# Designs tried in a protein design chat: VH-VL binders against Arf guanine nucleotide exchange factor SYT1 (SYT1). Part 4

Target 1, 216 residues: Arf guanine nucleotide exchange factor SYT1 (SYT1), of Saccharomyces cerevisiae (q06836r405to620)
Amino acid sequence: SRRSSSIVNALSSFVNLRSSSLSSSRQQHLQQQQQLQQKLDVSLEDLPPVPAPEFSDSCKDFLIKLAPYGKFIGIILTEKDDEFKKNCLNYLLTNCFEFKNDPLDIALRKLLMFLELPKETQQIDRLIMAFSFAYYKAQKSYSKKKGIECPWSNADQVYFIAFSLLMLHTDYFNPNNKSKMTKHDFVDLVHNDKYSGGNEIPMAVLTYFYENVTAK

## First folded at step 11 (VH-VL; from g3 with heavy chain Y57S)

Design j2
Fold by ESMFold2 at other seeds, look of step 11:
Structure j2 (fold): chain C 216 residues (1-216), chain A 125 residues (1-125), chain B 112 residues (1-112)
Amino acid sequence: as target 1 above (216 residues)
Amino acid sequence: EVQLVQSGAEVKKPGASVKVSCKASGYTFKGYWIHWVRQAPGQGLEWIGGINPSGGSTTYAQKFQGRVTMTADTSTSTVYMELSSLRSEDTAVYYCARETRPTFGGVSPYGMDVWGQGTLVTVSS
Amino acid sequence: DVQVTQSPSSLSASVGDRVTITCRSSQSLLYDYGKTYLSWYLHKPGKAPQLLIYEVSNRFSGVPDRFSGSGSGTDFTLTISSLQPEDFATYYCMQSRQLPYTFGQGTKVEIK
């Protein structure tokens, strides 16, 4: 919970970089309000109505409007299949997160430290698709600059592995689930996939992921 | 071998309910959405709804909202589709089908790769 | 909802003919990652539908080379390059870009 401060600080820093006329006392008040909301056990429904995008808003303009919503920004940007909000989510993930040096499981933990997962499966899908695209681009760019081969074939492969990790996590740690996914089930799910390239992931890597996700 | 095996044909009167089962085998059941598709005589294929067995999340076509319930039993790798308040136009062959690639939201570009053999439901008075 | 429309609704053809079936979507089926969410199915009386083509142009396992798919955006085509007697069936396109999934009306191919 305490680690959600990094993305809050990144958004605040981004806002402050572009808000040359905003006074320091107003900036401090905004940060304090955001930190209080993250400490309190509040839901999105308890907060003021989310502002609608205006026709003249850039992605940055709209993200500034969303900054007070903190961990709920992912839920807000995925509430429907909306091209502008999708672009804003991509902007957030490429400009406010650093993924290039991270294994996928660590990058997912970073994402979820700062953004609450939506409850609806279609919203989760939109969030993880956007994350996977941003992660793949960062990994591909990093590999190119280092003169090494990118370990990922494409963004769809990243999505499928990210999906598999999150599904395993939520399945394994649900106390009401009597029939948890075994390592064999997880490896079988991923390794038999020919469509998103899950079959290209080495068995040892999948075993490593299973052990890391099901550990604390 | 990956298979979906459905329960047998049903004959029902208008106003009754029918519950069709679809038993999965040969793959990790929880990872894949299961969809239900029907074909009435002389008609094309019609999507009814789908279920994510991992959490039981469902989505139904608006036409069937309020009349259809889909459930999953992960201990038996079986999904069920129950259609209530049957009408003669519900006479159809009902298929279950697996989403080719696991997803959270139940959509993918890879179609539905495995289909059950179909269950004929006849509604007549 | 996304509508998909097939043409023609039926056709008669001889063994060896080239058959073309078109599918048009009311909205683009292109989505994230450059993927297009269109698939084709073969349906014979008394049998389950069979996946034929996924993601516009990829043949499903065991599908003969005479079947090919093409198109982009909203316009798609299934081609059977040399019709065989076993190809008598009804063919459906389906969009999977969003739920509800929707099928074309079907194209019944009759061999004569």
Scores: ipSAE 0.784, ipTM 0.887, lowest interface PAE 1.2, mean pLDDT 87
Fold by ESMFold2, fold request of step 13:
Structure j2 (fold): chain C 216 residues (1-216), chain A 125 residues (1-125), chain B 112 residues (1-112)
Amino acid sequence: as target 1 above (216 residues)
Amino acid sequence: EVQLVQSGAEVKKPGASVKVSCKASGYTFKGYWIHWVRQAPGQGLEWIGGINPSGGSTTYAQKFQGRVTMTADTSTSTVYMELSSLRSEDTAVYYCARETRPTFGGVSPYGMDVWGQGTLVTVSS
Amino acid sequence: DVQVTQSPSSLSASVGDRVTITCRSSQSLLYDYGKTYLSWYLHKPGKAPQLLIYEVSNRFSGVPDRFSGSGSGTDFTLTISSLQPEDFATYYCMQSRQLPYTFGQGTKVEIK
């Protein structure tokens, strides 16, 4: 029962983002539609064909067209290596998500509450790369406004830590996994990386992430 | 010490299949894509495909689509590449190689840093 | 698919010579985060290929400083500033911007 309410909450946030410009009657109608779609276990293929962008569409214009697709917007925007859809995804993540006050693990949870993770690994990569860029820019902008040093070196470092957290979660909670990732395995994964700056992350931070991810 | 160790040389007849193993050690196996690259005599390097050991997702070069299957066994940290319907032009040294940085999608700007020693597959009547 | 081509296909040089190998891709290798997805490898008979340069210009660990890479977009260069006896090998560029990964056809560097 409460599982369906979590999905409804995720979709209701997308309705609320639109409804800041809409009357409460329109918001109620969209929320009813979202609730029915989730209870029917709707897949992307059950929905009407995804509209193509028009020649003059802005990112906002196209995202409005995608609003009925709810949690599937992330899958749609990452289906192909498409520069316009990548720009639309960046627009969505920058303007419709709040990351500035969030540790990375919480920001990832927010993302996945609203957007369904694609199954195809190249699509996952495009989604998490875009998320990591938006998160890094939010953190950098916030740090600049407060006159403090940004804790992240660049977006690529954020991506690698986001990848590591998601991989740990998936591995640890997979009931079919006979050999779960240990804390040492996770720390070694991150600290072996000299290329995205994983080796620059303090041990205490990695221990904290491991404990937070595996406790849930 | 990060290492990829491949199975030994194979001699096969045309029409047969070959399955080459690549055992990883010294790192967190599940995080890294493993690619397969071959070199036929007198030829350059040719990418065959890659596998993400986390869930077994694969991508194959078009030329090999339908003839190659890659699998991973996370309990033994081993990747397998099986090539079917062998022909004489499949005679080559087959290498496994690790993506330098872990990714979901198997691409990075950092290349492939660790290579297996190679496995000679000879296809001869 | 992204195609990459090398020139020359082979060259002869003496120890101490400066050697330059070029690589051209059919489309830009620039991708996310401002990074360019081009790497260089050395391959000797009976040995596995070895990563030399990643992301256009960064030397891999243990690679001598006589090896350098440069370029952007679609045009790239590997330079060996002073050729040593152990550098006689075949060199490959590779794009990793997208799957399938593609190698150049190789440049064989031979002793003159």
Scores: ipSAE 0.767, ipTM 0.885, lowest interface PAE 1.2, mean pLDDT 87
Fold by ESMFold2, fold request of step 13:
Parts: C-alpha cells; structure tokens; sequence
Structure j2 (fold): chain C 216 residues (1-216), chain A 125 residues (1-125), chain B 112 residues (1-112)
C-alpha cells in the first residue's frame, strides 16, 4: 500500500534483531532461516484450504492437521473469536514453546520467529493475550519450582508489557517517525498502567527492555 | 493533566460533511484507542467507531459504515471524525473518549476514562 | 453484535433513597483473564459522560462509595445506596467485550 511502513512489517523485523541472550552462531542461523522464508514469499493463499475442525477433535488433533501451515498457525487460530481455536492456541504455546528461563523480550522474539503476526489488530490482540497467559503460567510454575517469587503479578501485567515492547519497537524503527519514543516516554507508558494490579516494574528492568528493543 | 479537547460547534445543511477534531494531551497518545460516541436530542449514547492512532486501524458501527471516516495525526496528537451525507437525524453532541488502557484490538474491561467536552453538530436547512 | 438492555427506562426517587438499575447482555461478557467487560457511566445534560464503574464492580477514581456494581455473566446491577441531589442523571451500562461497543438505552433517575 502507499504507507511507507506498517505495524505488521515493523513487528516482523523485531524477530531479526540480535538478542543479548542468544549465542552469535544461533542468532545468525535464525536470521538466515527468516531471510529464506522472506525470499520465497510464501503466503497462506499458496497453501491448501485450511481444514475445519471435526466435532471430536482434541486441540492436539487439530494442531496436527495444521502442522503443514507452519508460521501461519497463529493467524489461523486467531481469525475469529472462537473458544476451541483459543484453546488450541493455548495448547500450542504451553506445549511447543519454552518460556521459563526467558526475559519477556526474548520470549516475544521466540514467538515471532515461529509464528507470523496477523495483520488485523483484533487478531494480534488475541495472539499476544494468549502468549502473555502462557508466558505467565510458565514463569509462575518455574518460580514455584525454584522456591522464588514470580516477578510477574498476573497475565494482564505481562500483556501490557508485551504490548509496550512491541509498540516501542514499531515506533522506534518506523523510518517516517520524526519524534521517536524516548526512554522517558516508554517508562511513562508502562508506569501509567494502574489496572493490572501488579507492583511497579523497576526502572532497571525498564531500562534493560528499552535498550534491548532499541538496539540495532 | 490528561485531556481531550474537541473543536467547536458546527451548523451544517443536509447532504454536507462535518469534520470534528479531538486533541489529546498529557499522556502517550500513540498507545490508546480513541472512540467516538454521540447523543442526539432525547436519545441515549450511541457508539460510532474507534481508531487506533498507531497505524490508523478503525472500526465503525454498521449504521455509520460508508459515511464515517476516522483519522489520526500523531505529530499533533489529534484524531478526526468526518461524517458525510448529513441528515437531520445526525444532529447530536459528538464526544471523543479514550480507551482506559492501551491494547492492540481496542477493547478492554476498563471502559473509557477520559472524554472530550463534546461538539454540537446541528443539521438544518 | 452484543446488545445490552437496561431496566427501568426511568425512575423517580427521593434524596436518601436506595436506587438499583439492572443491565442485561445478549451474551456473557466474561472474557480473557477472568475479566467481565461491563462498565457504567453517569451522564448529565450539557456535560460529557463520566465513567463510574469498570469491570462490573470497580469504582473509578473519585467516584463516591455510595455507587456500587455487581453481577456476572449476563446480568448486572448498579446500586446507589443513598441518593444525593447531584445523582439525578441518566445512567448507562456499556459492554466492551467486543467491537462495536454497545450502550444500554439509559436509565433516567429523576426527583419524585
């Protein structure tokens, strides 16, 4: 379209940024894999029609049917406000991703390396809400097993920080944006969330996130 | 502190268009959906539509589909609602309102916390 | 689309009375993270609507303790425990479970 950039395009590049938590060799391999997929320009329309779930399908049964669709599984499972597909998405995120040891920004990068972000904002919301729930459960379970306190108060807090990280990345790397979000702006955005009911995120953690997300 | 300030009252003839502005201040504009709600004389509140200033995504009530356009200018922290093919039934006070909490999809359980002062649009011959 | 309806459409009451307003939705408003997507607004002529209650029962900042909300699923209630002179207004419930947002038709609370 005539827009110089889109939120979806900017978020797709988020996955390709170097992460301080990944080894250099693994990071380069992941970048090459993503670049090949972009070169081939594979779209959902290039694939056979998506099968409908059958009455007796478990979440696992249906996900097996979706396996050939690869990175498009997230788009498929969030197309509509559908409780069965929402349960399948939760099943996928809890059983096929490892989030326990990851800072939130790294976990988001993992998600988006394997799942294409939907274009429609309500679909994006359904995906990131499901991710945030799965991430919170993994972090809570891990913290309990280790006998430490979970740094996250609830999934809604995780969602808001995930939203803020993706917003920051999109804003910072939009070439048409003259007034980029500063660290102060990002901190204000996050600290103005009065509705998650969680403890305020420490400045050191927000600084870590800002610097990692805005790194080249 | 956090404020939405709307443009002034408008008087229009049937068939014309009106464009109402809503200027935001005191918060990070790009993160929050802005909704438009109207009240015609003797009627209740009616949701018209909403816009995500980050990328300009919009959703309109079916009643207004094809007649309403919402836009955002992030450089001035301003959203606009344009309603075309005006009828006498469009005479109303038009409000902009901020979604209480930022989201991608524009819905939350927290309602709309900040409202503009309202703009009277009168449609008469 | 989700529809919400209010009862009654109007009521007359005296200062000090307990007032209840009912809101019913066409489908459950329970959604993600166990949250229910219903809010209540106060609207006086010539002024903007004001958020009173969010997520069924949480009072918005600055809202007096006499306002309370309750309910679940599809049935919700706004209660004013002791009506004050400034409470004579029209009250609206709104569902935000999905777009388009929809308001109840309003309940006008007027002096007896």
Amino acid sequence: as target 1 above (216 residues)
Amino acid sequence: EVQLVQSGAEVKKPGASVKVSCKASGYTFKGYWIHWVRQAPGQGLEWIGGINPSGGSTTYAQKFQGRVTMTADTSTSTVYMELSSLRSEDTAVYYCARETRPTFGGVSPYGMDVWGQGTLVTVSS
Amino acid sequence: DVQVTQSPSSLSASVGDRVTITCRSSQSLLYDYGKTYLSWYLHKPGKAPQLLIYEVSNRFSGVPDRFSGSGSGTDFTLTISSLQPEDFATYYCMQSRQLPYTFGQGTKVEIK
Scores: ipSAE 0.653, ipTM 0.833, lowest interface PAE 1.7, mean pLDDT 86
Fold by ESMFold2 at other seeds, fold request of step 13:
Order: structure tokens, then C-alpha cells, then sequence
Structure j2 (fold): chain C 216 residues (1-216), chain A 125 residues (1-125), chain B 112 residues (1-112)
């Protein structure tokens, strides 16, 4: 199969949000920047060839070289199953994003506001697995600082919920889908997971996520 | 409750094609990759490829690339595998199997938990 | 591609015997989140394969506790502590660390 992923295209709309609860100029700047990128229709092929890492590059050194590629950095770092690029992606997600105060759905929107989702499903996996690890570590560290129990059991649980949120959004907002996921369907999907701990997520949390993801 | 039910046995001549169906029930179909695995007589298990029903994304083993096509029909919760240019070496039992936990890329440490009953495809003159 | 090799290719055993099957991969199956992408399957003639063990050592639902898995990195073992009549079958390990998925060549466990 060679067709473009409808999931990827639908997920791009996930980040086009109005947030009336925020008065920060940072959000207004982000919305403005994203709108400009969409209007310019910039593609990775419009940019100079991606530089190869040099033997002496640290993750930071290489990320600085990738800065001109903007939203495509995630695609570049996940193109192959490459240990150095995986370390660079982890460095980026740990040091350039703030996740500690965020519910997972908000953190995921932040990620996709700055990084274009890859087209290939294995690349999507590498990106979302790396995000989920960084998010879990941030949440665990924050919980320890506050003297409370981390609400997440492990990074794989975070990955599965991130997967489920993105699948829900794609399903719910796909105009070609005549049978949209109900809250019951979403809860069933998550609670069937006995292996990474989806079944341990409280109903109230899943209701919160469903309502926020499906809100217009 | 969770089931994969495959189409019946087929006999084909060399050079023909075969299309095997795998109907899923009892779970949220769109979330789970479906893999195809075969076993030729006297041989072990061999992975052919897999499909993500949500977007139709596929990955095929190199030896089948160009001869295999996998599709999904989400309205009937059915996956299809079509193998063309059949040879006698393609005589095998073909299984569909579900990835235990949903993923974007179809790779997980949890194995394949639900298998279809198998479809015998015999290629002979 | 990741190659996966089983040993032995076949063995004969009696009911009550302890059986050990080994599986070796051409590269480490350890991946993200500290997980190792190795599973074991039981396959009887005329039946579909059945998942026995996932992630090296976890028994799948309904699998008797006489089945256990161990190992790390590239070397893995399936053990049947006391062989029962229903355990005579062919056993496969499989790596799922990367595509294509690959199986070991199988280990046929026969009645002595």
C-alpha cells in the first residue's frame, strides 16, 4: 500500500485550536506561526538536504544543525531506527518541552503544535513512544517533587493512552467515517488493555479525555 | 468472544491468485494490526505481512513484496490477503493473527494473542 | 533482518520430564521501556498457533504454570517443568522487535 495516511492528515488538525482560557501572547504567537506555515505550504523537499551527523556531534550539536527544518525535526529524527537520532529526539523532548503540569491530551497538543507527525506508521510509533517516555519521566519527577503518587504506572501506559487519544480524534473528525466512536467505544478500547495498564485508568479520567478530544 | 474467522480452503493452479478473508468480531477492529503468517508442509511459521485497519497501512516481508496485497474493510471488520503469481511453494496454511495490543506501527512486546483457524491454499497443476 | 534460531530442532521426552528449549536472536531484543520483544507459541497439527509467553517470561491467560520463560538480550529459554500429554507439539519463539517478524525454525516435542 502506497496511499497517504488519512490518520496523519486528520491529526494535523488536532493542533489547530482556539484556547479562550489562555491570554498568553505565547499561544497567540504559536497560532500565528502555525497559520503562516500552513499558508506557505512548506514541505521538507523545499528545504536543503538534511545534514548527516558528524562523529563528534552531541545531541545538542546535531539539533542545532536541524533547527532550520522546524516542524520536520520529528520526521527527520524518526526516519530510521537509529540510536543516535533516538537519543537526539529524547534530548529534544526532555529539554525543549514542558510537560510536568499538563494532562496528557494537552501535552500531546503541545507536541503536535511544534512537530509535524510523520506519514509512516513506524515513524509515528517512534515519535509517540519517545514522547510518552519523556512525558512519563516529567510526570514522575513532578509527582516526586510534590510528594504525591505519580498517576501513571509506566511509560507504556502513557503510550497506549496517547495512541487512544489520537485514534479517537482521527475517528471522530474524519468526514468519511459514518460510525463515530462513542464514549463507550473509547472506554472499551482502553479498558481492554490488561498488558500496559489501560484497564487501570479511571472512568472519570477517560471521560475527561473523551470530552476534551471531541469538543469542537 | 474475540474471534478471527477465515474463508475456506482453496485449490489453485500455478500463476493464479488467491484472496483469503479474515473476519474479526468481539473487539474494536480499527485499533489492532492484523498479521498474516503461513506454514508450508514440513516447514515452520513464516510472517508474510501486516495491516493497520485504521488507515490501511501495510508492511510486507521482502520475499512477498510485489506479490501480496492486504486490504481492510472497516464496515465489515474484515481483512483480506491476496497473493498473486502462485507457485507450488505457496502451498501452505495461511493464518491471520491479531497484535495483542494496539499500536501505530504494529510492533509490540506482547505477541499475537488471537489467531484465525487457518486457510489451506493448495497450488497444483 | 533479525534472525532467530531455536535449539534443538526436535526432542523426544516422556510424560513428567522437564523440557528446555532455547532461542537465540542475531541482535538484542531489548527495546524501549525496558521491554524485550520475544514471545513463544505452541502449535499442534490442524490447529492455529497459541500464544504461550509474551515479553520473555509472562504467561498468557490460561497457560498452565508448568510453562515458564526466561532470558535477556539475545538468549532465551522456554521450560516445561513436568511434561503433560497435551504438551506434545511444536514450539516457536518469535521476535517482534522489528519488522519483518521472524520465528525460530521450531522445536518438535515428541513422545519417547
Amino acid sequence: as target 1 above (216 residues)
Amino acid sequence: EVQLVQSGAEVKKPGASVKVSCKASGYTFKGYWIHWVRQAPGQGLEWIGGINPSGGSTTYAQKFQGRVTMTADTSTSTVYMELSSLRSEDTAVYYCARETRPTFGGVSPYGMDVWGQGTLVTVSS
Amino acid sequence: DVQVTQSPSSLSASVGDRVTITCRSSQSLLYDYGKTYLSWYLHKPGKAPQLLIYEVSNRFSGVPDRFSGSGSGTDFTLTISSLQPEDFATYYCMQSRQLPYTFGQGTKVEIK
Scores: ipSAE 0.779, ipTM 0.887, lowest interface PAE 1.0, mean pLDDT 87

Design j2
Fold by ESMFold2, look of step 11:
Structure j2 (fold): chain C 216 residues (1-216), chain A 125 residues (1-125), chain B 112 residues (1-112)
Amino acid sequence: as target 1 above (216 residues)
Amino acid sequence: EVQLVQSGAEVKKPGASVKVSCKASGYTFKGYWIHWVRQAPGQGLEWIGGINPSGGSTTYAQKFQGRVTMTADTSTSTVYMELSSLRSEDTAVYYCARETRPTFGGVSPYGMDVWGQGTLVTVSS
Amino acid sequence: DVQVTQSPSSLSASVGDRVTITCRSSQSLLYDYGKTYLSWYLHKPGKAPQLLIYEVSNRFSGVPDRFSGSGSGTDFTLTISSLQPEDFATYYCMQSRQLPYTFGQGTKVEIK
């Protein structure tokens, strides 16, 4: 139990930077490390070799070992198709993030405030698939507790909308892109999907998402 | 109607390059990976690689790594596949195909729903 | 890479026959959200391949109901319940669990 509290504190200092419950020395160390990583434009390849999980490691044990890697934890846990690391990512997203009260676009912003998005598309998929699962479960649980209908049909639908929002953002704000995705293009992409349930999302909600994502 | 229309047949010498185009219409071009698949005479279907037109991200089969380049022109909704250092066993019909559901990583459980008509590339001395 | 193999490689059949084609994957194709990443295609010379079945058993739009798919994990089956003249073609399974996509070697269904 006390070790469980230890990993939550170690990781929550990174994801909950304003917590006053942390010791001053620990908070100061995290702030110094984050500042140095930003100032030096540090990549994961510049850091010491990532430790391998050991036989006895729980997800908590391994996440404690990863705490010094900060924003790169998402990249590390998605580097390959690895069931233990997938479980660790699920643990991180369910226990160190709060999504239940958030619209999807806000939840995505919270995720990316604390975790750097991988560059490789397969790693992005693994991260956003895990996020979508955690988000859906949080929303479903919250809706059940409040006695209301969950607005999402399943995690695959959440993934598809999350994909669409991130693709729109990247497309809209890329200065090299001369032919930007219009509101019509975005709504058409999502609303006409019959496989992941995009067609079940009201057009007004999609318009809201487009306007929020494309607003600077 | 959702369509993929490919450029016409090509005849090439060994060592040359070929560039095949695939023009998409009838859907929102960005977001859907386009894959390239070929069939040599008497052989089965072989995946070559794929491209996401939104960011230009590509993945190639190891066999073609270093010889294939895929690009996209979003202003014309067209993808291109260029295969270099051609040899006789590259003689095949080359198809472009659309991933049924958009994804970041270019994979889904829904298969490839729309195919181009195919482009015969003949490599002969 | 994930390999898929088909059986048989060819067969001869008459109109009205029931045809069964099997596909075996080197690893499970079950993946995220409980989906299984297997699809089936029909291919005729001079024509583009056509999607028949996605996610093991879902018939693609416009595909006749005589085509059905089944299976789980590593073992999959395409069934044509009553073969029609237009069904004489080569059939492929494909895994899309990961890139590179891989096809089975094909099953050529020929008229007796």
Scores: ipSAE 0.693, ipTM 0.836, lowest interface PAE 1.4, mean pLDDT 86
Fold by ESMFold2, fold request of step 13:
Structure j2 (fold): chain C 216 residues (1-216), chain A 125 residues (1-125), chain B 112 residues (1-112)
Amino acid sequence: as target 1 above (216 residues)
Amino acid sequence: EVQLVQSGAEVKKPGASVKVSCKASGYTFKGYWIHWVRQAPGQGLEWIGGINPSGGSTTYAQKFQGRVTMTADTSTSTVYMELSSLRSEDTAVYYCARETRPTFGGVSPYGMDVWGQGTLVTVSS
Amino acid sequence: DVQVTQSPSSLSASVGDRVTITCRSSQSLLYDYGKTYLSWYLHKPGKAPQLLIYEVSNRFSGVPDRFSGSGSGTDFTLTISSLQPEDFATYYCMQSRQLPYTFGQGTKVEIK
């Protein structure tokens, strides 16, 4: 859908903010790689047909078959409401990403650095729901190892904050938006959620997120 | 007070179009999907489609695909539903309704918590 | 598409009666995070539909205790423990597991 591409384009700029933290020599190499990637304009349709899972495939077996598809793995695993592919996505996010010491906004940037966001909003939902589950499990495991309580109540709370962060970014940096979301608007959005626990997030945490997402 | 206020009743001839508005107030408009649901006389509730005002993503029921267009104006916190090529069976009360919790994809287990008052659309020769 | 059917299509009852309405989906409504995507609505002529129950069994704000929901997977019930005069209406279940959202055909509850 061409309407979904505006969300995808806005979220792509979210990933680019991270490149400023690299050393100058690595920044030059990454800039050259980015320019080459842009000129080659690789799409999923340019690659060989995606293999179907075999009856005996574990999640790992199938993910190994998908490895050549790189950044498109997220799109492939979320194309349909498919239980096996959902399990493979959960496996990937749990075993191939390290989130346990990251704030949520940083973890989300890591995800989008390596996986291309789907264009369809239902696929985006499946990806971010799976990410939020994996992130919650990682935070719970990390908190247990450090002898502290996990700061998150459940995975659905993580999902809602991840949603809110991405929505804030797209709204704030949309050049066509004349009325940007203020901190008050962002806090209101989050604190109105009685159902997954957004209303339980402290103001200080929301202030941290708002300032980090909207920082120049 | 969270409210959805719809435009007034419409009378149309077959083949015409109708555009119904739904103005939101009392909450952060961006992020909440707005769904449209209708009830024809003697019939049950029927989902037509939904829109996310952030970015304008829409999904329509197959029955209405090609005849319905939903848009949003964030500056006025208003969504619109336009239904074209009207037929007599399109006579119904049309409701807008807010998804209880924001999502990217417009689905949640929490239902639709706020409904507009309804707009009667009558299609007759 | 997920199909949702209600039973009965109508019923007659007296004030004070216990009423049950059933709802069956063509596939499980259980989805992510252990949540089941089923809600119930009340609808009176001339008024907008009103959310009664979300996620199978949770009463929406302001809904009286006489309304309760139960069920899992594909089979759900709405129970009104003691009908009041304001409860005579049409009731709908709705699945929200996927788009398009689909409603049951409705159950009209009338006075005997």
Scores: ipSAE 0.734, ipTM 0.863, lowest interface PAE 1.2, mean pLDDT 87
Fold by ESMFold2 at other seeds, fold request of step 13:
Structure j2 (fold): chain C 216 residues (1-216), chain A 125 residues (1-125), chain B 112 residues (1-112)
Amino acid sequence: as target 1 above (216 residues)
Amino acid sequence: EVQLVQSGAEVKKPGASVKVSCKASGYTFKGYWIHWVRQAPGQGLEWIGGINPSGGSTTYAQKFQGRVTMTADTSTSTVYMELSSLRSEDTAVYYCARETRPTFGGVSPYGMDVWGQGTLVTVSS
Amino acid sequence: DVQVTQSPSSLSASVGDRVTITCRSSQSLLYDYGKTYLSWYLHKPGKAPQLLIYEVSNRFSGVPDRFSGSGSGTDFTLTISSLQPEDFATYYCMQSRQLPYTFGQGTKVEIK
């Protein structure tokens, strides 16, 4: 539903807080631009009606039509379970983002710096599933180029770790949550998963993620 | 050790409501969708709806929209399903079931791995 | 909504028989990452349903080797290679490709 926005609010602060703690001149510029957009409080409903795709549109053609919608492109492309829009989302994530040199937590922050999360949980899933596929492909391709083994087993494993990182941040930084997720709780969440390979993630990697996500 | 334990049987009159509880234990409660499924006498299994305890997001089958409310209490690791405006056709065993793997949207290929013991709700004049 | 139908609605078989139950979906259950969102459940009178098979062909923990699943797209089967007396139950397939989740009508297996 359009009323389930608490996760989205918490995740939006994830991008701002972490960006502030990891600064460079270019990162500071992006941080300031992002903060201005949030302060303007622009809603997708305030913009002109989203154009419908035409039969002749390639993914690129349609994405060009969506360019004026900026951070809302992710919301638009995940509104429905739509094959063409899913292909456009995959095209966007593969061709307009560069993830090959990023740890997953950094790649997630980059995604959310430029795309607003949808409010509905099914739309969030479609976005994060598409991100996880694009990230996995980039990592696999990079590993092959370097002649090394890809650290990820498949895209579903990436999705589950991305889910777990976002869950951890939401839980840890929610001021209304008096019982914050400990490292033990986070490890338990991840290592209980034998279906998408969460149980295969080394403790050192989970420690890295926990410390980076919970750092103030 | 992973368990879902439901509240006891209920007998109700038409027009009343019922609230069934489902207490989870043995796992990290947040992040796992909990679904509700019922079986009326002589009928198959019917999905009612589900809830993500993280944030309380819900999705209901259209048949139940407007009559069902699902809530979660993370402090007690308990979900609730309330069904209102009861009819004799609502007589059924009601089950809660856990999504096998945590997700944002409650869609996974892994099914529902842990089920509560069931709660008989009888609606009769 | 995705419709899911099973056949047969019931069957009667002897201990040791090979039993096959089919499940058909109104649309493909293939979704992201090459996964197919189809699972099978066993339901005995007076008990909660039990997950048997997830993602078409994977046996859930503790499920005997005589149970196997196969299929793709819209057509799926559950096979019991050598029926045992404890296999008297109703079997359901379920799609989890999208909400609302939907079950097949069930197949009642009776031991002769």
Scores: ipSAE 0.754, ipTM 0.877, lowest interface PAE 1.2, mean pLDDT 87
Fold by ESMFold2 at other seeds, look of step 12:
Structure j2 (fold): chain C 216 residues (1-216), chain A 125 residues (1-125), chain B 112 residues (1-112)
Amino acid sequence: as target 1 above (216 residues)
Amino acid sequence: EVQLVQSGAEVKKPGASVKVSCKASGYTFKGYWIHWVRQAPGQGLEWIGGINPSGGSTTYAQKFQGRVTMTADTSTSTVYMELSSLRSEDTAVYYCARETRPTFGGVSPYGMDVWGQGTLVTVSS
Amino acid sequence: DVQVTQSPSSLSASVGDRVTITCRSSQSLLYDYGKTYLSWYLHKPGKAPQLLIYEVSNRFSGVPDRFSGSGSGTDFTLTISSLQPEDFATYYCMQSRQLPYTFGQGTKVEIK
């Protein structure tokens, strides 16, 4: 599940979504432009103005319109608190990503491989809340199909651990940060939470997460 | 034990600035937004703004935009709220308060669980 | 911005009385994961506000069971089933659905 095959499957789903309403030649040109944007250091403001949703657009219809924006789709869908765009984000995360058998840290890496994190904290929050819901549902469904207990109590718990991992990563690897989070700080943050169930995560698992995140 | 301890009372003249400190202890400081709330005499509670100590991101109520600056010093686990161009209407008790659960965006359904003791700021000529 | 309105502005009550305070928001406070972003606070002069209820109906640690919250969407209620001497204070609801956070105007509960 942590193999390159899982990533290839996610890319296949994303390509199918991007190409569903376009002719094959036009699709090839758009896909080439998207790849060039992702390889180059391109800013969102360097791209054409983002199209507004039309009244009749489904989530899929709008996501097809957003395909040329590549890694910036997450930023676009979280720009404001918008129910339609939130539904489109959920659609994207459900159909273009495969999370069912991944540990949370690996699933976050898959997300960030294809979507740029927003810089504004409210947008980050919307993205990670949507990711955590999609991840939890995938894990829950997979666990039930396999006849095993889901390791997560609910989506809010997933969100809190995802928050903690991302905060640790950005804190630890920011060269301007003089006071990095220690393992004790990270474990304390997570283990003392009883509102989102952080306290239910075993100390050994938290140590494993800390070591995996800070090794990078 | 988790607590927030604020700096002492301030007396200021109109047009001056005030900087109130809020020192956190007993928990992992970087994980929690800190909000500032005030109460003027005879008035209710009014949210001023909040800060994420991890990156220093801030959000201010429109009423205070341009007059308020919030900063955090992670080495001392302290947040600061500076209010400039003071007027008599800014006379109030100023509280810092911790978001109950850590978030990126500074909102949660769990309220604000820990409050500082309050700092009286008096603006008089 | 989300507006939050409390009712009544003040009330007089005796020890042992049942007290009900209402809070109405200008838009739904329901957000992700089925949670509703409303909390209640108790505030006495000269002291810091105290969290009583979070997420509509959950009592914060150490809050007596005479305090309860209810409601959904835009309409919420704080109930004190049997007032005690220490309960005479001003009560605030607050929405945390989005920034800026906004409080109700407050409800002062005074002894008769």
Scores: ipSAE 0.787, ipTM 0.889, lowest interface PAE 1.1, mean pLDDT 87

